# VHH binders against MCM-like protein MJ0961, part 30

Target 1, 362 residues: MCM-like protein MJ0961, of Methanocaldococcus jannaschii (q58371r317to678)
Amino acid sequence: RNEELIETLNELGRKKNIIDILSNYLISQIKGYELVKKAIFLQQIKGAFKFLPDGTPLRRDSHILLITDPGIGKSTMLRRIARLFPQNAYASVTTATGGGLTAIVTREATEIGDGWVVKPGVFVRANEGTACIDELTVDKNVMKYILEAMESQTIHVNKGGINVKLPARCAVLAACNPKRGRFDRNLTVIEQIDIPAPLLSRFDLIFPLMDKPNRKSDEEIAEHILNTHIETATKDYKILGAIDIDGITVDEKLLKYYIIYARSCAYIEENQDLYLGEFDETKLIMPYLTDKAKKMIKKYYLEMRKLGEGDNPIPITARQLEAIIRIAEMHAKARLSDKVEDVDAEVAISIIDDCLKQVAYD
Key: E = the ipSAE of ESMFold2; O = the ipSAE of OpenDDE; V2 = 0.75 times the mean of E and O plus 0.25 times the DockQ between their complexes.

## First folded at step 17 (VHH; framework vhh_lunsekimig_d3)

Design N3 (from M2 with Y100W; at its last look DockQ between E and O 0.16; V2 from the best seeds 0.00; counts 0 for: pae O 4.1 > 2, placed apart)
Fold by OpenDDE, look of step 17:
Structure N3 (fold): chain B 362 residues (1-362), chain A 121 residues (1-121)
Amino acid sequence: as target 1 above (362 residues)
Amino acid sequence: EVQLVESGGGVVQPGGSLRLSCAASGFTFSDYTLYWYRQAAGIERELIASIDTGGDTNYVDSVKGRFTISRDNSENTMYLQMNSLRAEDTGLYYCATDYWDFLTGSEYDYWGQGTLVTVSS
C-alpha cells in the first residue's frame, strides 16, 4: 500500500504544471490569486534543512504577508491553511494576547499545591508548521511579539520559576487590511501599510491584493460562491472535491501526502530509510543548489541591488537573496527534484520580483 | 518601576454600587492586560475580572452581569464598576498586571496594595 502510494506520488510529481494544479486545488474555495496560492503551497513544502558549521539550523521557512481589501477571502485562506496540518495554527490579532501568541504561564492547582504551567501559544503550537495570523494590523502592541518570534524562532518564557526556551520554528502566513481599510490607488502600497519596517522586512513575500471590480472576474467569483452554497445546501458539499490529473484521482488526503512527501524529501532514495527509524533532520539529504541556479540567482540579486541604490522604499538586502534561495528550494522539492535547477530559480525570482514591483511601484 | 494604586473602596449596603480605580505608572499601560483580584477573609485571592489590550473583558461567574471592568489608556487608569453588591463581595480588591518583557522573555506579576470593599447591612 505504501509502495503504491509512493509510486502515485512520484508520478504526480512528474506531471506538467503539477505545482500550479495542486496549489489551486489547495485553496479551491477562492477563485483566482494563482500566484498567492502557489506561494502558500510552496510555503507548506518548506525549504531545505541547512545547518551552519556550529550546528545552528538555517531558516527554511518563508514568511508571507497578505495585504487585502475586505471581502477577498483572506481569512478563508488562512483558515484553510491552519486546518491543513496539525502543526498549523490560526490566530487573530483581535483576540490575541502576547502570551497567546507566544506562551502563557498560568497557575494550576496540583496535588502539591498551586503549580506553574506553561501553555504554548500560536507560534509554539505551530512549530514545524505554519502560524496563520489574521488581522495583523488591528493591534500594534502584539506586533513586537510576532517580530520576536519570527526573528528568534524560539519563545523564551521566564515566569514563576519557570525558565524555558520553546521551539517556534514556523512559517508565518499573515494577513491584514490596508491602513484605511481599503487600498487607495493614489498611494503606494507601503504608505498604506501600518506595519513597522522591522516586521515588514521579515516577510519574504508581500502580496497586495486589491479588490478591482471586473465584470468577468466578479461573475466568476459570484458563480463560484453560488455553486459552493448550492453544494452545501444539497449536503453534497465536499470542502475539497477530488480532481483528476491525467488519470490520477487527487483528493485532500493525497494532497496532504504529497506535501509531506515533498517537504521531507522522502522521494530521495537515501532518505527513505531515515523515515523508518528515528527522524534526524541533520541526516536528511536535501536538494542541492546547482551552479546554474546559483548564477541566475546571484545575477538577479546584483541587478536588484544596483537598482535599489536609490531611495527605494524596500531595501534590497541579503535577506531577499536568502528568500529567493528558499523559494527555489521549495519549488524544487515541490516537483520532487533532488536538485535546485534554473527552472526553480526562475520561478523564485519571478515571484520575488513580482512582489517587489507591486509593493514598490504601486 | 511598575506601580499600581487602587482606590474607591469603602462600606456599602447590599444592593449598592462602588467604583474602584487603579492608577498605573512605570510601564506602557496600553500594552498590557490588567486584572482585578479580590481576597475575602480566610479565602485565597481570586481573579474576578480582566481586560486585555484590545479591550476584551473576562469575568468570573459570580460577578458576571454585576461588575464591569474598563480601562482608560489616556489616563493610565483601570476601573471596576461594581453594581448590585452582595455580602460575599466583601474583601480586599487588588489590581494587577502581567508585565512582559519581550526582549528577555521575562514576565512579572505586579500588584497594588489593595482597596477594601465592605458590603454590610
Scores: ipSAE 0.029, ipTM 0.294, lowest interface PAE 4.1, mean pLDDT 85
Fold by ESMFold2, look of step 17:
Structure N3 (fold): chain B 362 residues (1-362), chain A 121 residues (1-121)
Amino acid sequence: as target 1 above (362 residues)
Amino acid sequence: EVQLVESGGGVVQPGGSLRLSCAASGFTFSDYTLYWYRQAAGIERELIASIDTGGDTNYVDSVKGRFTISRDNSENTMYLQMNSLRAEDTGLYYCATDYWDFLTGSEYDYWGQGTLVTVSS
């Protein structure tokens, strides 16, 4: 237990704008889109660890889909997120097989003789982490494997007498291009999505990221392209430079510690004994939803439900309500709070509203 | 129609080399794990090498370091490079595949007819 590290982390958590700073630090490759960056950062924090009375876990992860013009730097960003933790994983649908994403079962000559070997795929390797899926739309057969993995959160292997379930409880951060390869400014966002409704409905957050050529200088474009090629060539794609926050040097190592500290709710005094003894995650204390936050979320959901009865292509259901709650929990944890307050609800609502506005009715 | 056709077998002296090929058709080659088996006279068929969809390989100890399995997904062909051949390598060499469908749990296994390798003076 490093007392100096913990004091530093707590000091960072007290900064009013710490989440904005850390999300921009983590996702420096994309200019603008502050809410998208915040959503991706919060995805790494994860929602509250909650269980039904019988011990059945409730969903903790939110799934994010980015629909981007080419050249924004999405692949380097996805690889950066994938390298952030050992439990994060990356796959491109262009090079992936259904087995490579889920599980490969082969016969191998082993030391004891011929036997069956189960090799975990990306979704299994990303268990308890994030699966970063690039080029989502290039192979429709692969999409079916992705959909099933996301729905079941387990990979059931039933081959040659082997009958096992491999856990695949992960967040998904996926990216693809618009239907025509680039966004057409004369068409709505919804007209340009080439993803079947069953898979699309599994994503809590869907964000368009457009390359706006009139707004980029030639120098900015050239630097982005050069940085992408340099990062790819070095094979250390996720090395971030350091930044200074009020005298505290924050590098990638400290960022990782902060995320884990927030994710585990170790900043809550009542949880500290659990980390010293036998760990039982069902006993963890999580930030609780205050009455103010609850009222704010309920009001937004009901008002958006009235709007969704009309022209919205994506149904607004209880699933969105649960997503808002999860994101608010993530935000409270990310600022090291034991309460989900109205400020957390406001951010969660802003993120969901931005997504719905840009996809459904913009 | 699924087909696996081995070729490249023949007679070779001890210490010599031989390269086997397995041409595949009738299925999506890149989705399948591929195997080489051999069967010596009076012996049951044994697995000697495998290569999965990601290119990861495995070998039985008796051929490790002498045999190399590879696949060329653009040509739908698997290979077995056999070096430093010994008399006990004599036998009928089969290529085989398996496939497991995660969505349905169904499995499919296919075998070739074999190609003969004889290591003799």
Scores: ipSAE 0.297, ipTM 0.735, lowest interface PAE 3.8, mean pLDDT 83
ESMFold2 (binder alone), look of step 17: mean pLDDT 78; pTM 0.776

Design N4 (from M2 with T53I S106T; at its last look DockQ between E and O 0.07; V2 from the best seeds 0.00; counts 0 for: pae O 15.8 > 2, grease 24.23 > 24.2, SAP .715 > .668, placed apart)
Fold by ESMFold2, look of step 17:
Structure N4 (fold): chain B 362 residues (1-362), chain A 121 residues (1-121)
Amino acid sequence: as target 1 above (362 residues)
Amino acid sequence: EVQLVESGGGVVQPGGSLRLSCAASGFTFSDYTLYWYRQAAGIERELIASIDIGGDTNYVDSVKGRFTISRDNSENTMYLQMNSLRAEDTGLYYCATDYYDFLTGTEYDYWGQGTLVTVSS
């Protein structure tokens, strides 16, 4: 146990804006898009461990799709997340094969003969982590492998006397361009998504990132770029790798510790003894939904169901309700809370509502 | 429809070099793991080298440091560069491939007919 590290992590978690600060730090190379950065940060925290009565785990991961104009920095975001943890992985559909994404079965020589070896693909290597998939729409055949991996979360290999199931339970962070390469102002966002409905429905969060002119925002971006060039020209590069939060120096290492601390719910005192003894994930205590949070989420879901009885191209379903709950759990964990409160529900609803309205109506 | 054609075999003195080629057609070459096998008279066929779709190679100990497997996906061709040849390397050399399709559970295995390599003085 490191008491100084734990005290530092707990102090960070008490800060009201900590999620905004850490999400911007995680993806600091891109200006703006704070809601997208928050969603990606929360994706790394993961939802609560929950199980059906028969012991079957419920899904903890949220899947994110970025649909971007060129030059927004989608590949930079994906590569950053892929490098964050050893269990994260990166693939570009442009160069991917079905075997490279799932599994490769190869004969290899040994001292006494040859044998079959199973080499894990991207989705298997990303088990319990995040699979970052770039250029999702460039190959329709590869999309079929991605859909199957996301649906089954298991790769079954039955070749050469090998009969094995490889787990592939991962979050997906995917990116693509619109159908025509760039968003068209004359079309809605949904009309410009070149992804079959079965695959599209697997994503909990769909973010269109457009290069829309906005004079105030453009001035803010230009000023930030100019200030960054001035700062980098006058500062040591080692200073650029960390930020200070009320006397606490936060670098990539501390960020990783914070994410793991939040993800594991180790900040909940009752769980700390479990990590010292024999570990049983079914006994972990998770943040619970308060009555206020539950009512808020239910109200939003029912309101959006009624609105969707008309022209909703992406219907709100029970899947979206589950996604709101997972995101609220992620947010509660990210601020080191043992409760999913109305503030967590508000953020989760805001994220989902923004995605639905941008995709369905813009 | 599927074809694997080995070439480049011949007679070589001990210590010499030889380069084998395997030209492929009738399938998507870049999806497949590629292999070289050899068979000497009176013994069983032996896997000697492999190269997977990511370019990772594996060799039997008896050829490590002397043989190099490579692939050229743009030409649908696999190669085996054999250096420092020994009399024990004499045999029929086979090109082979395989692929496992996760979506269908189907396995594909293809073999060539072989090319003869003779190392003699």
Scores: ipSAE 0.381, ipTM 0.768, lowest interface PAE 3.3, mean pLDDT 83
Fold by OpenDDE, look of step 17:
Structure N4 (fold): chain B 362 residues (1-362), chain A 121 residues (1-121)
Amino acid sequence: as target 1 above (362 residues)
Amino acid sequence: EVQLVESGGGVVQPGGSLRLSCAASGFTFSDYTLYWYRQAAGIERELIASIDIGGDTNYVDSVKGRFTISRDNSENTMYLQMNSLRAEDTGLYYCATDYYDFLTGTEYDYWGQGTLVTVSS
């Protein structure tokens, strides 16, 4: 059964536009927003495990911020992702405390008496997964916790006599509204974001999603919603119905398998034994960055740096370079490749470039 | 020295509101869970509300929906907003914190002197 599954997954990975198809399928509840869906899909695959010479792991997670007008379905997206894997978690800033996001120290009855217990918050629970944070801008006081978590990928608890460091290696998928609740077309996106610059800079991808009334798109959305409701009413509603890709039936289960398969790079022969045994991330073979991809990424980065020497609202730094690399790695993994090629770099650059343009110029 | 000083108590009519304050000193305020207790005449002291270091709050059923516990770490002050007060709410209100020594396994409780709340028609 496992061999058959692997064969199916490998075959699926060879299909044209498989990433687009699966990303759309992942969030099929929402019509449109293909680029966002693609980014989220790639986020779930995660980048390559890399370590510095001193053994320090490099961040392999891409952080995504959705800035949306009301009604676009951002919460639906976040909830969908939060439910995708057990390692994924959902929190709304409206209901979350600093401790809820990070860790809470409480006194509980234990077998030996009342003791102090550390309860993991969202970021700790989302270790090796994705933390979905909704309504990010509603409470500015909690942003510092988010920033800390995103920077260190750990949660440090030094309260109540407890001093512990908890792993919080998670991707962040965050959503918020514009400062005034809706986008103002007369203002830049940056001017409408009520997020501190340090936190904003931690996001690899920022997607402003504006509600633009369009009859055609609105009709499609309406139809989609109505159909969903009809299906629900008929009790035949499958949250995620199966799709057929060139004779392969893909359901939610297979989708999840594919994502994990890609994430773990189990499609690489040398990793197969590791996948079946104790998972040691340090021993996993990851897709390597080809010279062509490297050159392409380098060229783009240098060009962007040159252009940004002016009053650019978003400074181009080495962080963007790393973001591009991560996304390229994710893309390579998503197509079950053992190498990051120019096609992966191109897609990564395209995504980053699109985000930058939208944020900087709109 | 750990010090907790309650204030804000007084006489109020049924249905009225009071806001209690607890000023804390002598310890890292933000690192500890804080508690409000009350003691009515002839009755044992009871825990009525708590706020942990993460800001999560807990209430006894008798005060749920009426009382709100909060803390300001910048001012080292805890508050208890009491609304819709009832005669049964009459008592001495205490601010408390506990320290647990993980090395010895000993718990230390610290209390204020209390502030009197009287709800009478």
Scores: ipSAE 0.000, ipTM 0.195, lowest interface PAE 15.8, mean pLDDT 84
ESMFold2 (binder alone), look of step 17: mean pLDDT 79; pTM 0.766

Design N5 (from M2 with S106R; at its last look DockQ between E and O 0.55; V2 from the best seeds 0.00; counts 0 for: pae E 3.8 > 2)
Fold by ESMFold2, look of step 17:
Structure N5 (fold): chain B 362 residues (1-362), chain A 121 residues (1-121)
Amino acid sequence: as target 1 above (362 residues)
Amino acid sequence: EVQLVESGGGVVQPGGSLRLSCAASGFTFSDYTLYWYRQAAGIERELIASIDTGGDTNYVDSVKGRFTISRDNSENTMYLQMNSLRAEDTGLYYCATDYYDFLTGREYDYWGQGTLVTVSS
């Protein structure tokens, strides 16, 4: 029954390095890049449910941009994340339309008569999930639709007497190649980003992934790909792709349960009755930010703020502070904690600092 | 200048077949939902088929199984293949398009002039 599942999930959450293990399991398409894998895993956990006094929800999603050399496996990884949950969605800008990303409004004949039908696009389908956007830089006109969706988090339809708002509150995981198709070692990372500043500023995390040829690494990647094809050809009915963590078998199903358990904060006893009755997310208990974690985050933000007073290509604003807090919340939830502690703040800071060092200061 | 030009109408026997075409220009064809409407003498235009930007189709019950809507975005052309034609299929056939632009909040709604189909016993 569910009680055995909950016991197993709680045992996993007590493992010291569980987030490192699960993020590597989830993002097996990329070798190395542990902070990137952790960031994407934490994006799936989402930040805390928080509301202003007037009931307005605070943003709990962080947006991630991957700028990669060809051959890193970005498209396969984005599709993997997109199929992880029903509320995740995938689009390639190469084949996308403005309607396909937002909403298509059509007139259809029905048995009752004809009428207007609103068909949700990717951003609406990804509401409360993750929108995986591949080949972001291929079509400049489509970028405008992506920017508007990210800014408004709502698709407003006013057609044929229909006036509705479709929620599009989603995390964005986007990918593209550098301006010239591949990173040039003689140029800084920022010089090679072909994305207008308004859209670029919407991403909390920007990761360059460079293909650095290595005979051993290439052989290991090729062997992994070949072994995957061989294993699927000889598939047993038993668990495929499982890993063992101290006697617990973790497969994709258990991983999904863990993410849902962490995301919902169902591991906090006070929340469990809310999920059994009429759900009201405004009453959920969230991990609270400890004083030590607050001081650590504030100190880092103020230090980076002072550096940003000069000619930084990416503005360092309160948005960065909010991003650090969200990532720290994600990390606390991912280890099934009711507190956002200094360890969570340290990881959030490390992720942000890595991004800033590689993009703004290279 | 937006233009929708229907062609392929004519006189056919009951049970016969006809293929209508709608050539489009002046807008980004792939962004639009496409429609065929039919108007018999003295009555209101009737939506008979639609095809959206993703290729999903919808038909009124009276033509389902007999008519097939399709689009070729590379040629900016929509088609209606009409099989097993009946006398009640006689009428003026219009192509139409619409698009709702989330970015601007505007709607666009274009119509052709129609092509006549006569099913005569």
Scores: ipSAE 0.328, ipTM 0.749, lowest interface PAE 3.8, mean pLDDT 83
Fold by OpenDDE, look of step 17:
Structure N5 (fold): chain B 362 residues (1-362), chain A 121 residues (1-121)
Amino acid sequence: as target 1 above (362 residues)
Amino acid sequence: EVQLVESGGGVVQPGGSLRLSCAASGFTFSDYTLYWYRQAAGIERELIASIDTGGDTNYVDSVKGRFTISRDNSENTMYLQMNSLRAEDTGLYYCATDYYDFLTGREYDYWGQGTLVTVSS
């Protein structure tokens, strides 16, 4: 049974446009936004495990920020992802506190005296998963906690005599509204973001999603919503119906398996033996970056740096380079490849370039 | 400056009810756990109730089912509803918080001046 599953997964990985198909299927509740869906799908795959010589793990998670007009369905996307895996978590800043996002250390009353308890917050709960943070800009006071979590990938708490360092290695999928609630076409995207620069810079991808009235698009959206409602009214409503990919029936379960399969790089033969014993992530073989891909990425980075020598609202730094590498790795993994090739680099560059252009020019 | 001000104490008969309030200022109220302590004559101060930032509550066994701790983040106020009061509930009631400075990593304990609750027939 497991062998059959693996065969099916491998077969899927060889399909043309499998990433596009699966990413769309992952968030089928919302019509359109293919690039965002792809990015989110890749985010779930995660990058390669890499370690510094001292054993310190490099960040393999890509952080995504959605800046959306109301009604686009950002909360739906976040909730969908939050429910995808047990390691994923959802929080809204409207109801969240700093402690709720990170960790709460409280004193509890007992008959024998006071005891301290540590309760994991969203980032800790989302360790090795994805923290979905909604309404990011509603409360600026909590942003410092988010920043800390994103930077250190740990939550450190010194309270009540408890000195704890909790792992919080998670991807962040965050959403917020523009400053005025809706995008102003006369302003740049950056001018409309109420996020501190340090926090903003931690996001690999920033997607401004504007609600632009378009008859065709609106009709499609309306049709989609109506159909969804009709289906929900019927007893046979499946939140996520199965899709057929060249004779392979893909349901939510198979999708999840595929993501895990890709994420863990279990498709690499050498890794299969590692899963039979004590799982040591440091020994896992990950897709390697080919010279061709390196050259492509390097070239793009240098070109972008050159263009950014001026007063750019978003400075191009080594962080963008790392982001490109991560996304390329994610893409390679998503297609079940043991190497990061030029095709992966191209897609990564395309995604980042698109984001930068949208943020810089709109 | 962090300030905690208790109010609502008084004299009540056994079986009666009181509602204590703690007005807080000088810190981000919603980010911190709050506590009610009490101190009876000749007895060490004891923690009786707590409410964390998520709204979860904890009680000492002796007050479970009788006391309810709550908080209103919009008003920066914590409450203690005390029902079915007993003579043994007599004491000075304190509001407290563990203030954690995120920037420095330092922890501070803050206390109010207390409000007196007397349960007598």
Scores: ipSAE 0.209, ipTM 0.685, lowest interface PAE 1.3, mean pLDDT 87
ESMFold2 (binder alone), look of step 17: mean pLDDT 79; pTM 0.770

Design N6 (from M2 with T33I; at its last look DockQ between E and O 0.48; V2 from the best seeds 0.00; counts 0 for: pae E 4.2 > 2)
Fold by OpenDDE, look of step 17:
Structure N6 (fold): chain B 362 residues (1-362), chain A 121 residues (1-121)
Amino acid sequence: as target 1 above (362 residues)
Amino acid sequence: EVQLVESGGGVVQPGGSLRLSCAASGFTFSDYILYWYRQAAGIERELIASIDTGGDTNYVDSVKGRFTISRDNSENTMYLQMNSLRAEDTGLYYCATDYYDFLTGSEYDYWGQGTLVTVSS
């Protein structure tokens, strides 16, 4: 049974445009936004496990920020992802405190003395998963906690005699509204973001999603929404109806398996045996970066650095380079490849370039 | 500077009620856990109630069902509603917080001056 599943997964991975198909299927509740969906799908795959010589793990997670007009369905996307895996978590800044996002240390009153308890916040709960943070800009006071969590990938607790570091290695999928609630077409995207530069810089991808009235698009969206409501009313509502990909029926379960399969690189023969025993991430074989991909990425980075020598609202730094590498790795994994090739680099560059252009010039 | 100022103490008869207040300033009130302590004569100060940043409450057994701790983040004020007061509830009541700098990992304990509660027939 497991062998059959693996065969099916491998077959799926060989299909043309499988990433596009699965990413759209993942968030089928919302019509459109294919690039965002793709990015989110890749985020779920995660990058390669890499370690520094001293054993320190490199960040393999990409962080995504959605800046959206109201009504676009950002909360739906975040909630969908939050429910995808048990290690994913959802929080809204409107209801969350700094401690709620990270960790809370509570003193318990007892007859024999004071006890301390650590309650994990969203970032700790989302360890090895994705933290979905909604309404990011509603409270500026909590942003410092988010920043710290994103930077260190750990939550340090030193309170009430408790001194511990909690792992918080998670991807962040965050959403917020523009400063004025809606995008102003006369202003740059950056001018409309109420996020401190340090925090903003921690996001690999920033997607401004503007609500642009378009009759055709609106009609499609309306139809989609209406159909969804009709399906829910008829008790035949399948949250995710199965799709057929060249004779393979893909349901939500299979989608999840595929993501996990890709994420763990279990499609690499040497890794298969590792899953039968104790999982040691340090022993997993990850897709390697080919010379062609490396050259492509390097070239792009140098070009972007050169262009950014001016007053660019978003400085191009080594962080962007790392982001490109991560996304390329994600893409390679998503297609079940043991190597990061030029096609992966191209897609990664395209995504980042698109984001940068939208943020910097629109 | 972090400041905690208790008020509302007084003399009440057994079975009576009091409402204590703690006005806080000098820190982001909503981000910190708050505590009520009390100290009876000749007895060590004891934790009696806590309220965390999420609004979850904890009580020592002796006050469970009688005392209610609450907070108003908009007013930077914590309250302790004390019902069915007993003679053994007599003491100096303190408001406290653990000021924790999340970025530095430094912890500071802050206390108010206390407010006296006397339960006597």
Scores: ipSAE 0.043, ipTM 0.488, lowest interface PAE 2.6, mean pLDDT 85
Fold by ESMFold2, look of step 17:
Structure N6 (fold): chain B 362 residues (1-362), chain A 121 residues (1-121)
Amino acid sequence: as target 1 above (362 residues)
Amino acid sequence: EVQLVESGGGVVQPGGSLRLSCAASGFTFSDYILYWYRQAAGIERELIASIDTGGDTNYVDSVKGRFTISRDNSENTMYLQMNSLRAEDTGLYYCATDYYDFLTGSEYDYWGQGTLVTVSS
């Protein structure tokens, strides 16, 4: 039986600031950046399952781009997220090809003779999970395949007598360095992004992660470098150490169960019988957007649209409005709520606002 | 003009080794699947080794453990290291490439002219 586990998960969900605690636990490699950590954690929770009347699923994933100075730990973080679930996957654009990201079709020798074999690429392997794409800007030709995969979310293979459609419905967590390798504090963030506008527009959240302007004392700098060197020297990063939350021991295994529990909305009583029978995601009950939360989101959108009447580098669009709603849904699910309340909207707005102010307004 | 140029063929004694090379001009290997084929006299051309864009290899059973395919994308060169050669390995060895662009639907396949390997007492 799972009764004790469910009781523990529900108890965790009722704790104040559980999302802050769990996001910091998951993304412990980075000090600070609470909004970034929260966004990445919420990305793993995913938005609500929603469908058009004809059964067409609506988008539930938000895509995140990290633009970082070297040495902040982006690659380590992406690899840890990629290892979080079997449906998460990792690729570095430095070593990837368009086929490696989508699908590789190869003739292979068999006992009978040669035959065509289809090998899923990163976006296919990450179906219903997260594709972690490192060094996004290294190869412009590869960026074209990333854009296509993100837009179509289905890879159609039509080669060598093979005609198949491979689903690639995943969240994207991507990372790159600034155009000149490191942020220049004298330039705006937007000036330092080396990504074509079509691809950049696919990311709901764009976070610049800059090195501190004043490094700590020589001792603190040396300690940080040594600890980072030790961590990066281990090829198989060790499992996160356990933490205690009000008498509950939380390790990586319990964290994974919490994310799955929140993601599936199994905490909603009406959904529990669906998981005991034949599962059908179209019948799941999802947290609903309260009128108060809706009004907060609308007010923010209209205020930011008014600012965009000027000549702003990045005006807020309907896509950002949809992203705010998805993030609010993620937050409500992450605290095991059947409602998307004003607190969820406030967090979602805070995340989007932080991104826009760091990138657009400097 | 697009060309694949094989080299390294020759005459060897049984148990000997040869290393075949395949150099590309007019295109780059990086997005291509690479193959070695072999054709003995009076026999149909057979695939003996492949290496995909990610570096994964596959071999026909008759050469497994004796032959090693490799690629150097920075030099646009593919290799076949052939060890423990046998008389039945005698034949014309072709390099071949294969490309499919999922974005555009473009297909390209190129073949070399072959390099002769003779294993004789």
Scores: ipSAE 0.221, ipTM 0.704, lowest interface PAE 4.2, mean pLDDT 83
ESMFold2 (binder alone), look of step 17: mean pLDDT 80; pTM 0.783

